VH-VL binders against Nucleolar MIF4G domain-containing protein 1 (NOM1). Designs and how they scored, part 32

Target 1, 198 residues: Nucleolar MIF4G domain-containing protein 1 (NOM1), of Homo sapiens (Human) (q5c9z4r362to559)
Amino acid sequence: KKHVKGLLNRLSEPNMASISGQLEELYMAHSRKDMNDTLTSALMGACVTASAMPSRLMMEHVLLVSILHHTVGIEVGAHFLEAVVRKFDAIYKYGSEGKECDNLFTVIAHLYNFHVVQSLLIFDILKKLIGTFTEKDIELILLMLKNVGFSLRKDDALSLKELITEAQTKASGAGSEFQDQTRIRFMLETMLALKNND
Key: E = the ipSAE of ESMFold2; O = the ipSAE of OpenDDE; V2 = 0.75 times the mean of E and O plus 0.25 times the DockQ between their complexes.

## First folded at step 18 (VH-VL; framework fv_temelimab)

Design e3 (from y5 with light chain R92K; at its last look DockQ between E and O 0.89; V2 from the best seeds 0.88)
Fold by ESMFold2, look of step 18:
Structure e3 (fold): chain C 198 residues (1-198), chain A 119 residues (1-119), chain B 106 residues (1-106)
Amino acid sequence: as target 1 above (198 residues)
Amino acid sequence: QVQLVQSGAEVKKPGSSVKVSCKASGGTFDTYAMHWVRQAPGQGLEWIGRIIPIFDIANYNQKFKGRATITADKSTSTAYMELSSLRSEDTAVYYCARDRLYGNSFDIWGQGTLVTVSS
Amino acid sequence: QIQLTQSPSSLSASVGDRVTITCSASQSIHYMYWYQQKPGKAPKAWIYYASSLESGVPSRFSGSGSGTDYTLTISSLQPEDFATYYCQQYYKYPLTFGGGTKVEIK
């Protein structure tokens, strides 16, 4: 269904209501499975690129998912989330020279921002990354905090405080293993600024 | 269509352990959260914990601290819940339940496994 | 942890009655979830996001509320609606359920 790709290519904030409306009509005219497969495939192609996707463009694509998730049905968000999570896991494990991993992680951040997933998932993922505490993990933690840090503090300041304590403990024990200690310092400074509402 | 099929009823003595299985008969298993919920006779629902197999993340109700272990085997699409140091108040029906969004309702439930703890 | 208080714990009603069940949270949450359970069966997801009906749920059911106070309403009770209804929060660990409201035939 090449019509869906055309709609996504034109997507912007001013035409969001029009494009979401047209997609809702397509959902009424076609099978849910076919529409979910087509939409997810098109969104993955648009959002998961080797180059860093502009922040606003990515937000607009994920906002569209959230709109359809709430107007058409949660299967829209669930189908997209499954694809995102599976691709992220594969790229995280095997690595990539491009920005695919960062783009996928940012999609997860915006799924939280736009109420498709909740803060518990974000805290779980961050806690896992702090536990493994690799250089890649530090960069992903920073990326997530950049996109959702204040929202996390608003949702659960106690969980954020616990997360910071865990990060401080890991940092004190892991310093000699890292190529560049400045990123660890920056992560801790970023977390403390969020805790202190700076 | 996903179906969750649980292992059969068990009778256990106090102090022992039980391990309940929950097999998904469907293509997708690892990208969903799997929850364990129990219901004592005549009582309400109590959340035990959840696992997200693709991330290898498990979370537990603090009430079961140190006694509950939730695991998953992706190759067989099976989740497990083990409860140790069983007491008579652990007598309940144990359910597994699927959550596709890591924060929404549990849309598919297993049939339940009765665990009876009696001397 | 977030305590959910359902009211009433039990009620008796006739077919055709309007039934309202309340669920009060000990702190503000984002969304309430509701389940229907019949004796000897697993619970079924019924209402999500406080007010959205799961597929197959009759339109006589509705949900409303925000913050700490949520309701489930059955506009005209039918024989198949006699069951126990549970509210649930998924905002913070541990996930918690209300104590349940048993809807019985009068």
Scores: ipSAE 0.821, ipTM 0.902, lowest interface PAE 1.0, mean pLDDT 89
Fold by OpenDDE, look of step 18:
Structure e3 (fold): chain C 198 residues (1-198), chain A 119 residues (1-119), chain B 106 residues (1-106)
Amino acid sequence: as target 1 above (198 residues)
Amino acid sequence: QVQLVQSGAEVKKPGSSVKVSCKASGGTFDTYAMHWVRQAPGQGLEWIGRIIPIFDIANYNQKFKGRATITADKSTSTAYMELSSLRSEDTAVYYCARDRLYGNSFDIWGQGTLVTVSS
Amino acid sequence: QIQLTQSPSSLSASVGDRVTITCSASQSIHYMYWYQQKPGKAPKAWIYYASSLESGVPSRFSGSGSGTDYTLTISSLQPEDFATYYCQQYYKYPLTFGGGTKVEIK
């Protein structure tokens, strides 16, 4: 645990290959289960913080997961994703005063960016958030679009179009529920901008 | 080890509904996606839909035009597939299957449930 | 929907033969998945990410391809390999399978 945590603390783009290699060696020396538990725990501790995690640092951590996912085995990414999704669901449902939810959601975004998960998951989550359509949902939607909007457009323009239609429909009926509709407008504008730009 | 155990064979009349269950044991349930796939006698595989229990997100093949309903009970680790307005063409073996990453291979399958629709 | 066309639909081969199955997608996809199914049994995951073998799959199996064209190859067919193989895409809804390729004993 201490060793893994130490490796993550030194994680950067220049030493990514070295660190991933060392982790691979640990996977060879220990059980997959133990390593997955240890690595996931360490990653969750690093990525799920009360403050917003720096974007670059977040990307590096998720990139590491992606590398191990493709070199060691898909159970690495699956185990981490499971933890992320479980924690996200809990925080999303019960609320948090910090940025834990945003950080977790960003992790999911980058898991898509680095090909651990596919666009379908992202679209499904976004549709779910549009369905509930709270202020927090709008915030999360914007966060996701900021991180992967163009990629989504590239992978499935039709699904994006449908998503926009759903969002527009929800927005049109939500006027009385929001004190400030600025974020809604911004979300729609962002979606439309993505749609109109290849 | 993780297993998916499905409910037993069903014989139904046209116009009726069938609800097939798929119980997961030996591992987690709520964080994995559960798919439903059917196979008519001597035919290929057809995807019906899937559910992510933890998010309660379900997606469907539009071919079924709302006749299929997929649900999950996290407390019992059981997924369900209900198909209404049954017709003879719905006669098939129905499988539940789990995917690992909400977008990867179906790594674990149920044993299948034969649903026969006949007058 | 994305159509997956497998070729051939069936083939007869002998033990030791090299067998090649192709799957063509109607549009470019990121990953192709393969399943093996024996009579009266549920499908088994066989290849993921186009070229990665599932646990327990013999090394005589291989997968390749990108874009729209993918291939499953058995370098030397063994008795236990006689089965039906399906390709599958998880790129867009609805998820779709190929029509299957039945590998029969000659």
Scores: ipSAE 0.928, ipTM 0.957, lowest interface PAE 0.5, mean pLDDT 95
ESMFold2 (binder alone), look of step 18: mean pLDDT 91; pTM 0.939

Design e4 (from y5 with heavy chain H35S N59A; at its last look DockQ between E and O 0.79; V2 from the best seeds 0.83)
Fold by ESMFold2, look of step 18:
Structure e4 (fold): chain C 198 residues (1-198), chain A 119 residues (1-119), chain B 106 residues (1-106)
Amino acid sequence: as target 1 above (198 residues)
Amino acid sequence: QVQLVQSGAEVKKPGSSVKVSCKASGGTFDTYAMSWVRQAPGQGLEWIGRIIPIFDIAAYNQKFKGRATITADKSTSTAYMELSSLRSEDTAVYYCARDRLYGNSFDIWGQGTLVTVSS
Amino acid sequence: QIQLTQSPSSLSASVGDRVTITCSASQSIHYMYWYQQKPGKAPKAWIYYASSLESGVPSRFSGSGSGTDYTLTISSLQPEDFATYYCQQYYRYPLTFGGGTKVEIK
């Protein structure tokens, strides 16, 4: 356990191949279950903090998951994703004082960027957030679009267009629920810019 | 070791409904996607829809025009698929199938539930 | 809807033959998945990410392809390979399967 945390503390893009190689060796020497539990626990501790995690550092940690997902087995990504999704749901429902929710949502975005999950999940989540349409939901939608909007456009422009239509419909019906329409307008502007490849 | 155990075979009349259950045992239930796939006798595979129980998100094949309803009960680790307004062409084996990555292969399948629709 | 066209729909070959099954998608996709199904049984995951073998799949099986055109190959057909093989896409809703390729041993 402490060795895995040490490797993660040293992780950077230049040493990614060395760190991933050492983790592969540990997977060969120990049970898959024990390694998955240990790695996931260490990654969650590193990525899910009250403060915003630096973008490069988070990307490096999620890229490591993607590498091991492909070299060791898809159980690596599946085990990590289960923990991420469960923690995100808990924090989204019950709130947090810090940036834990944003950090977890950004982890999901990078799991898509690094090909552990596909765009169907991202669109499903975005559609759900548009359906509930709270101020927090709008901020999460904006966060996701800033991290993966271009990739979503490239992967499935038609689904993005449908998403924008759903958002416009919801916004037209929700005006009296919000005191400040500026974030709603910004969300719609961001979506339109993505649709038009701006 | 996760297993998916489905409810038993059913014989139904046209116009009625059927609700097939799929209970997960030996592992996590709510954080995976659960799909329903059917296979008519001698035919290929047809996706009906899926649910992601932890998010309460369901998606459907439009072919079923709101006839299909997919739900999950997290407390019993059981997914359900209900198909209404049954027709003879709905006669098939209905499978539940798990996907751990929300867009990867179905790694575990239930044993299948034969639904026969006949007058 | 992404249509998957498998070819051939059936084939008959001798033990030891090299067998190739093709699957063509109506648009480019990222990943093709393959399943083996024996009569009276549920499908089994066989190949994922177009070319990666599921656990327990014999090494005589391989998958290849990208974009719209994918193949499943059995390098030396064995009697236990009698089955129907399905390709599948999970790129867009609705999820779709190919029509299947029934492999029969002569």
Scores: ipSAE 0.794, ipTM 0.888, lowest interface PAE 1.0, mean pLDDT 88
Fold by OpenDDE, look of step 18:
Structure e4 (fold): chain C 198 residues (1-198), chain A 119 residues (1-119), chain B 106 residues (1-106)
Amino acid sequence: as target 1 above (198 residues)
Amino acid sequence: QVQLVQSGAEVKKPGSSVKVSCKASGGTFDTYAMSWVRQAPGQGLEWIGRIIPIFDIAAYNQKFKGRATITADKSTSTAYMELSSLRSEDTAVYYCARDRLYGNSFDIWGQGTLVTVSS
Amino acid sequence: QIQLTQSPSSLSASVGDRVTITCSASQSIHYMYWYQQKPGKAPKAWIYYASSLESGVPSRFSGSGSGTDYTLTISSLQPEDFATYYCQQYYRYPLTFGGGTKVEIK
């Protein structure tokens, strides 16, 4: 655990190859299950913080997961994703005063960016958030679009179009439920910009 | 080991509904997507839809949208597929299949449930 | 939807033969997945990420391809390999399967 944590603490773009290599060696020396548990725990500790994690640092951590996912085995990313999704669900449902939810959601975004998860999951999540359509949901949607909007457009423009239509429909009926509609407008504008590839 | 056990064979009249269950045992349920796939006699595989139980997010093949309802009960680790307005063409073996990684391959399948629609 | 066209729909081969099955997608996808199905049984995951073998799959199986064209190959057909093989895509909803390729004994 200490070793893995130490590696993550030193994680940077220049030493990504070295660190991933060392982790691969650990996977060869230990059981996959133990390593997955250890690595996931360490990553969750690093990425799920009360404050917003720096974007670059977040990307580096998720990139590492992606590398190991593709070099060690699919179970690496799967195990991490499972933990992330479980934690996200818990925090999303019960609330948090910090940025844990945002950080977790950003992790999911980058897992897509680095090809651990496919666009289907992202669209499904976004549709769900549009369905519930709370202020927090709008924030999360914007966060996701900020991180992967263009990629989603590239992968599935039709699904994005459908998503926008659904969002517009929800927005049209949400006038009485929101104190400030500025974020809703911004969300729709962002979506439309992505759709139109502006 | 993880297994998916489906409910038994069904014989239905046209216009009726059928609800097939798929119970997971031996592993986690909520963090895996569960898809439903059917196979008509002597035919290929057709995806109906899927659900992510932890989020209660369902997606459907538009071919079945409006007729198919996929649900999940996390407390019993059971997924359900209900198909309404049954037609003779709906006669098939229905499978539940678990995604390994939210959209990766179906790594575990149920044994299948034969649904026969006949007047 | 993304159409997957498998070729051939069926083939007859003998034990020891090299067998090649192709799957063509109507548009570019990231990866192709393959399943093996025997009569009266549920499909089994066989190949993921186009070229990675599922656990328990013999090394005589291989997968390759990218973009729109993918291939499943059996280097030396064994008796237990007679089955129907399906390709499948997870790239876009709806998820779709190829029409299947039945590998029969000659």
Scores: ipSAE 0.879, ipTM 0.936, lowest interface PAE 0.6, mean pLDDT 95
ESMFold2 (binder alone), look of step 18: mean pLDDT 91; pTM 0.940

Design e5 (from y5 with light chain A50T S52N; at its last look DockQ between E and O 0.93; V2 from the best seeds 0.88)
Fold by OpenDDE, look of step 18:
Structure e5 (fold): chain C 198 residues (1-198), chain A 119 residues (1-119), chain B 106 residues (1-106)
Amino acid sequence: as target 1 above (198 residues)
Amino acid sequence: QVQLVQSGAEVKKPGSSVKVSCKASGGTFDTYAMHWVRQAPGQGLEWIGRIIPIFDIANYNQKFKGRATITADKSTSTAYMELSSLRSEDTAVYYCARDRLYGNSFDIWGQGTLVTVSS
Amino acid sequence: QIQLTQSPSSLSASVGDRVTITCSASQSIHYMYWYQQKPGKAPKAWIYYTSNLESGVPSRFSGSGSGTDYTLTISSLQPEDFATYYCQQYYRYPLTFGGGTKVEIK
């Protein structure tokens, strides 16, 4: 546990190969279950913080997961994803005063960026958020689009178009429910900008 | 070990509904996607839909035109697939199958449930 | 929807033979998945991410491909390989399977 945490604390782009290699060695020396538990715990501790995690650092942590996912086995990514999704659901439902929800959602975004999950999951989540359409949902939608909007457009322009239509429909009926319409407008503008770009 | 156990065979009349259950044991349930796939006698595999219980997100093959309803009970680790307005063409073995990554292979399958629709 | 066309629909080969099954997608996809199904049994995950073997799958199996064309290969067919193989895509809804390839042992 201390060794894994130490490796994560030193994680950077230049030493990614070295650290991933060392973790692979640990997977060879220990049970995969134990390693998955240990690694996931360490990653959750690093990524799920009350303050917003630096973007570069977040990307590096999720990239590491992706590397191990593709080298050690899919159980690595699956185990981490399970923890992320579970924690996200809990925080999303009960609320948080910090940035834990945003950090978790960003993790999901980068899991897509680094090919641990596919675009379908992202679209499904976004559609779900559009369905509930709260201020927090709009914030999360914007966060996701910021991190993976162009990738989504590239992977599935049609689904993006449908998503926009749904968002527009929700927006048109939610005027009285929001004190500030600026975020809704910004969300729609962001979506449309993505749709209209290659 | 993780297993998916489905409900028993069903014989239904045209126009009726059938609800097949799939209980997961030996592991987590709510964080995985559960898919439903059917196979008509001597035919190939056809995807019906899936649910992510923790998010309560369900997706369907539009071929079924709203006749299929997929639900999940997290408290009992059981997924359900209900198919209404049954027709003879719905005669098939129905499978539930788990997906751990919401976009990878179905790594664990139920034993299948034969649904026979006949007048 | 994305159509997956498998070829051949069926084949008969002898023990030791090299067997190749193809799956063609109607549009470009990222990954192909394969399943093995024996008579009266549920399908089993066989290959994921186009070329990765599921746990317990013999090394004589391999998968390859990109874009619209994918293949499953058995380098040396064994008696226990008698089964129907299905390709599957998880790129677009609805998820779709190929028509299947029945491998019979001579």
Scores: ipSAE 0.931, ipTM 0.959, lowest interface PAE 0.5, mean pLDDT 96
Fold by ESMFold2, look of step 18:
Structure e5 (fold): chain C 198 residues (1-198), chain A 119 residues (1-119), chain B 106 residues (1-106)
Amino acid sequence: as target 1 above (198 residues)
Amino acid sequence: QVQLVQSGAEVKKPGSSVKVSCKASGGTFDTYAMHWVRQAPGQGLEWIGRIIPIFDIANYNQKFKGRATITADKSTSTAYMELSSLRSEDTAVYYCARDRLYGNSFDIWGQGTLVTVSS
Amino acid sequence: QIQLTQSPSSLSASVGDRVTITCSASQSIHYMYWYQQKPGKAPKAWIYYTSNLESGVPSRFSGSGSGTDYTLTISSLQPEDFATYYCQQYYRYPLTFGGGTKVEIK
């Protein structure tokens, strides 16, 4: 356990290949279950904090997961994804004054960008957030579109267009739910820019 | 060892409904997608829909729109598929199947539930 | 909907033969998934991400392809390979399967 934590604490773009190689060796020397439990625990500790996580740091950690997912086995990605989804659900439902929810949601976005999960999950989550349409939901929608909007357009432009239409319809019906509706307007502007970008 | 155990075979009349259960044991239930797939005798595989229990998100094949309802009970680790307005062409083996990554292969399947629609 | 067309629908081959099953998608997709099903049994996941073998799948199986055209190959057919093989896409809803290829050993 402490060896895996040490490797992750030193993780950076220049040493990514070295650290992933050392982790691959550990996977060969230990049970897959023990390694997946240990790696996931260490990654969650590194990526899930109350403060906003720097974009580069988070991307490096999720990229490591993607590398191991493809070189060691899908159990790496599946085990990590289970932990992320479970923690995200708990924090989303019970609330938190910190940035844990945003960090976990951004991890999901990077898992899509680095090919651990596919666009259908992202669209499903976004459609649910549009359906509930709270201020937090709008923040999460914006966060996701910022991170993966162009990737979603490349993967399935029609589904993205339909999602934007659903959001526009919901926003029209949400007149007095928000003090000044600034976030709703920004969401719609962001979606329009994404739709019109060639 | 994760297992999916389905409810027993059923014989139904046209116009009625059937509800098939799929109980998961030996692992986490709510964070995976659970799919329903059917196979008519001697025929291929047809996707009905799926649910992600932790998010309570369900998606359906449009072919079954208005007839199929997929639900999950997290407290009993059980998924359900209900098909209404049954027709003779709904005679099939109905499978539940697990998907760990919400976009990969179905790695664990239930044993199947034969639903026969005749009168 | 993305339609998957498998070819052939059935084949008979001798032990030791190389067998190739083709799956053509009606539009470009990212990955193909393959399942093996024996009579009276549930399907088993066989190949994921186009070319990765599921655990326990013999190395004589391989998968390849990109875009719209994908294949499953058995390099040296064995008696236990008697089954029906299905391709599947998970790129867009509704998820769809190919019509299946029944492999019979002479």
Scores: ipSAE 0.787, ipTM 0.889, lowest interface PAE 1.1, mean pLDDT 88
ESMFold2 (binder alone), look of step 18: mean pLDDT 92; pTM 0.942

Design e6 (from y5 with heavy chain I52T; at its last look DockQ between E and O 0.77; V2 from the best seeds 0.00; counts 0 for: pae E 2.2 > 2)
Fold by ESMFold2, look of step 18:
Structure e6 (fold): chain C 198 residues (1-198), chain A 119 residues (1-119), chain B 106 residues (1-106)
Amino acid sequence: as target 1 above (198 residues)
Amino acid sequence: QVQLVQSGAEVKKPGSSVKVSCKASGGTFDTYAMHWVRQAPGQGLEWIGRITPIFDIANYNQKFKGRATITADKSTSTAYMELSSLRSEDTAVYYCARDRLYGNSFDIWGQGTLVTVSS
Amino acid sequence: QIQLTQSPSSLSASVGDRVTITCSASQSIHYMYWYQQKPGKAPKAWIYYASSLESGVPSRFSGSGSGTDYTLTISSLQPEDFATYYCQQYYRYPLTFGGGTKVEIK
């Protein structure tokens, strides 16, 4: 464990190949289950904090997951994703004053950008948030679109168009529930800009 | 490793409904997608839909719109697929299958449930 | 939505033969997945990400391709390889499978 934390503390894009290589060696020397448990625990501790994590640092940690997912095995990404999704669900249901929810959502966005998960996960999450359509949901939708909106359009413009239609329908029925309708308008404008590549 | 055990074979009349269960054991249930796939005798595989229990999200093949309902009970680690308004062409083996990651292969399959729809 | 066309639908081959199965998608996709199915059994995951072998799959199997055209190859067919092979896309709903390729003993 302490060796894995040391490697993560030193992680940067210039040394990514060296760090990933050393982790691959540890995977060869220890059980896959023990390494997955240790790596996931260390990554969750580093990435999922009450404070906002710097964008570049978060990206580097998730890129490492993607590299190991493809070089060591799919279970690396699966184990990490399970932990991320489970923690996100718990925090989303019960709320948190910290930045854990935002950090977890950003981790999911990077997992998509680095090809650990596909766009269908992102669309399913966005459709769920549009379905419940609370003020918190709108802020999470905006956060996700800021991180992956261009990639979603590039990968599946048809599904993005369908998502926009669903959001417009929900927005037309939700006006009086919200104290600040400006965020609903901004969400729709953001979605339309993504559709039009603006 | 996760094991998926399905309910037993059923014989149904046209116009009725069937509900097939798929119980997961030996692993995590709610964070993985559970898919339903059917195979008519001597034919290929057809995706019916899926559910992701932790998000309570179900997605369906449009072919089954209005007839298929996929649900999950997290407390019993059991997924269900209900198909209504049965026709003879719905005779098939119905499989549940687990997806470890969104967009990967279905790594674990149930044993299959034969549903026969006859006069 | 995305149609997958497998070729051939059936083939007959001898132990030791090289076997190639193709799967063509009606539009470009990211990855192809392959399953092996024996009579009376559920399908088994075989190849993911177009070219990566599932755990326990013999190295005589390989997969390749991108965009619309994908292949599964068995370099030297063995008795346990006689089965039906299905390709599958997980790029867009509805998820779809190819029609299958039955590999039979000659």
Scores: ipSAE 0.604, ipTM 0.829, lowest interface PAE 2.2, mean pLDDT 86
Fold by OpenDDE, look of step 18:
Structure e6 (fold): chain C 198 residues (1-198), chain A 119 residues (1-119), chain B 106 residues (1-106)
Amino acid sequence: as target 1 above (198 residues)
Amino acid sequence: QVQLVQSGAEVKKPGSSVKVSCKASGGTFDTYAMHWVRQAPGQGLEWIGRITPIFDIANYNQKFKGRATITADKSTSTAYMELSSLRSEDTAVYYCARDRLYGNSFDIWGQGTLVTVSS
Amino acid sequence: QIQLTQSPSSLSASVGDRVTITCSASQSIHYMYWYQQKPGKAPKAWIYYASSLESGVPSRFSGSGSGTDYTLTISSLQPEDFATYYCQQYYRYPLTFGGGTKVEIK
């Protein structure tokens, strides 16, 4: 655990290959389960904090996951994703005053960006948020679209179109629940811009 | 070891509904997606839909036009697939199969449930 | 939906033969999955990410391909390999399977 944490603390683009190699060696020396647990725990501790994690640093951590996902095995990314989703579920249900949700969503976005997960996950998450359609949901939707919107458009324009339709429907019926409609309008405009490839 | 155990064979009349269950044992349930796949006699595999219990999200093959309803009970680690307005063409073995949320192989399958629709 | 076309639908081969099964997608996908199914049994995960073997799968099996065209190969067919093989895509909903390829004993 200490060794893994140490490696993550030194993580950067220049040493990514070295660190990933060392982690691969650890996977060879230990059980996959133990390593997945250890690595996931360390990553969750590093990425899911009350403060917003620096963008570059977040990308590097998720990139490392992607590398190991493709070199060691798909269980690496899957195990991490499960932890991320579980944590998100807990935080989303019980609330958080920090940036934990934002960090988790950013992690998910980059998991998609680095081909650990398919667009299907992103669309399902977005649909869920549109379903509940709270102020926080709008913020998270915007965060996700900011990070992966163009990629979603590229991978599945039809699903994006359907998502927009659903969002528009929710928006039209949610006027009374929102004190400020500005964010909703911005979200819809963002979605439409993506759809139209603007 | 992880197993998926499905409910027993069903014989149904056209127009009726069937609800098949799939109970997971020997592992976690909440962080897996459960898929339903059917196979008509002598035919190939057809994906019906999936549920992701942790998100409480279900996705369906539009071919079934809303006739399929997939649910999950996390407290009992059981997934359900209900198919309404049954037709003779719905006669098939229905499988539940899990994957690790997204983009993974269906690594564990139920034993299958034969649903026969006949007058 | 993404259509997966397998070829051939069936083939007869002898023990020791090299067997090749193809799966063509109607559009480019990132990953293809393969399953093996024996009569009266549920399918078994066989190959993932086009070329990675599931645990327990013999090394005589291999997978390859990218984009729209994928292949499952058995270098030397063994008695236990007689089964039906399905390709599957997990790229877009609805998830879809190929029509299957039945490998029969000659």
Scores: ipSAE 0.814, ipTM 0.923, lowest interface PAE 0.8, mean pLDDT 94
ESMFold2 (binder alone), look of step 18: mean pLDDT 91; pTM 0.940

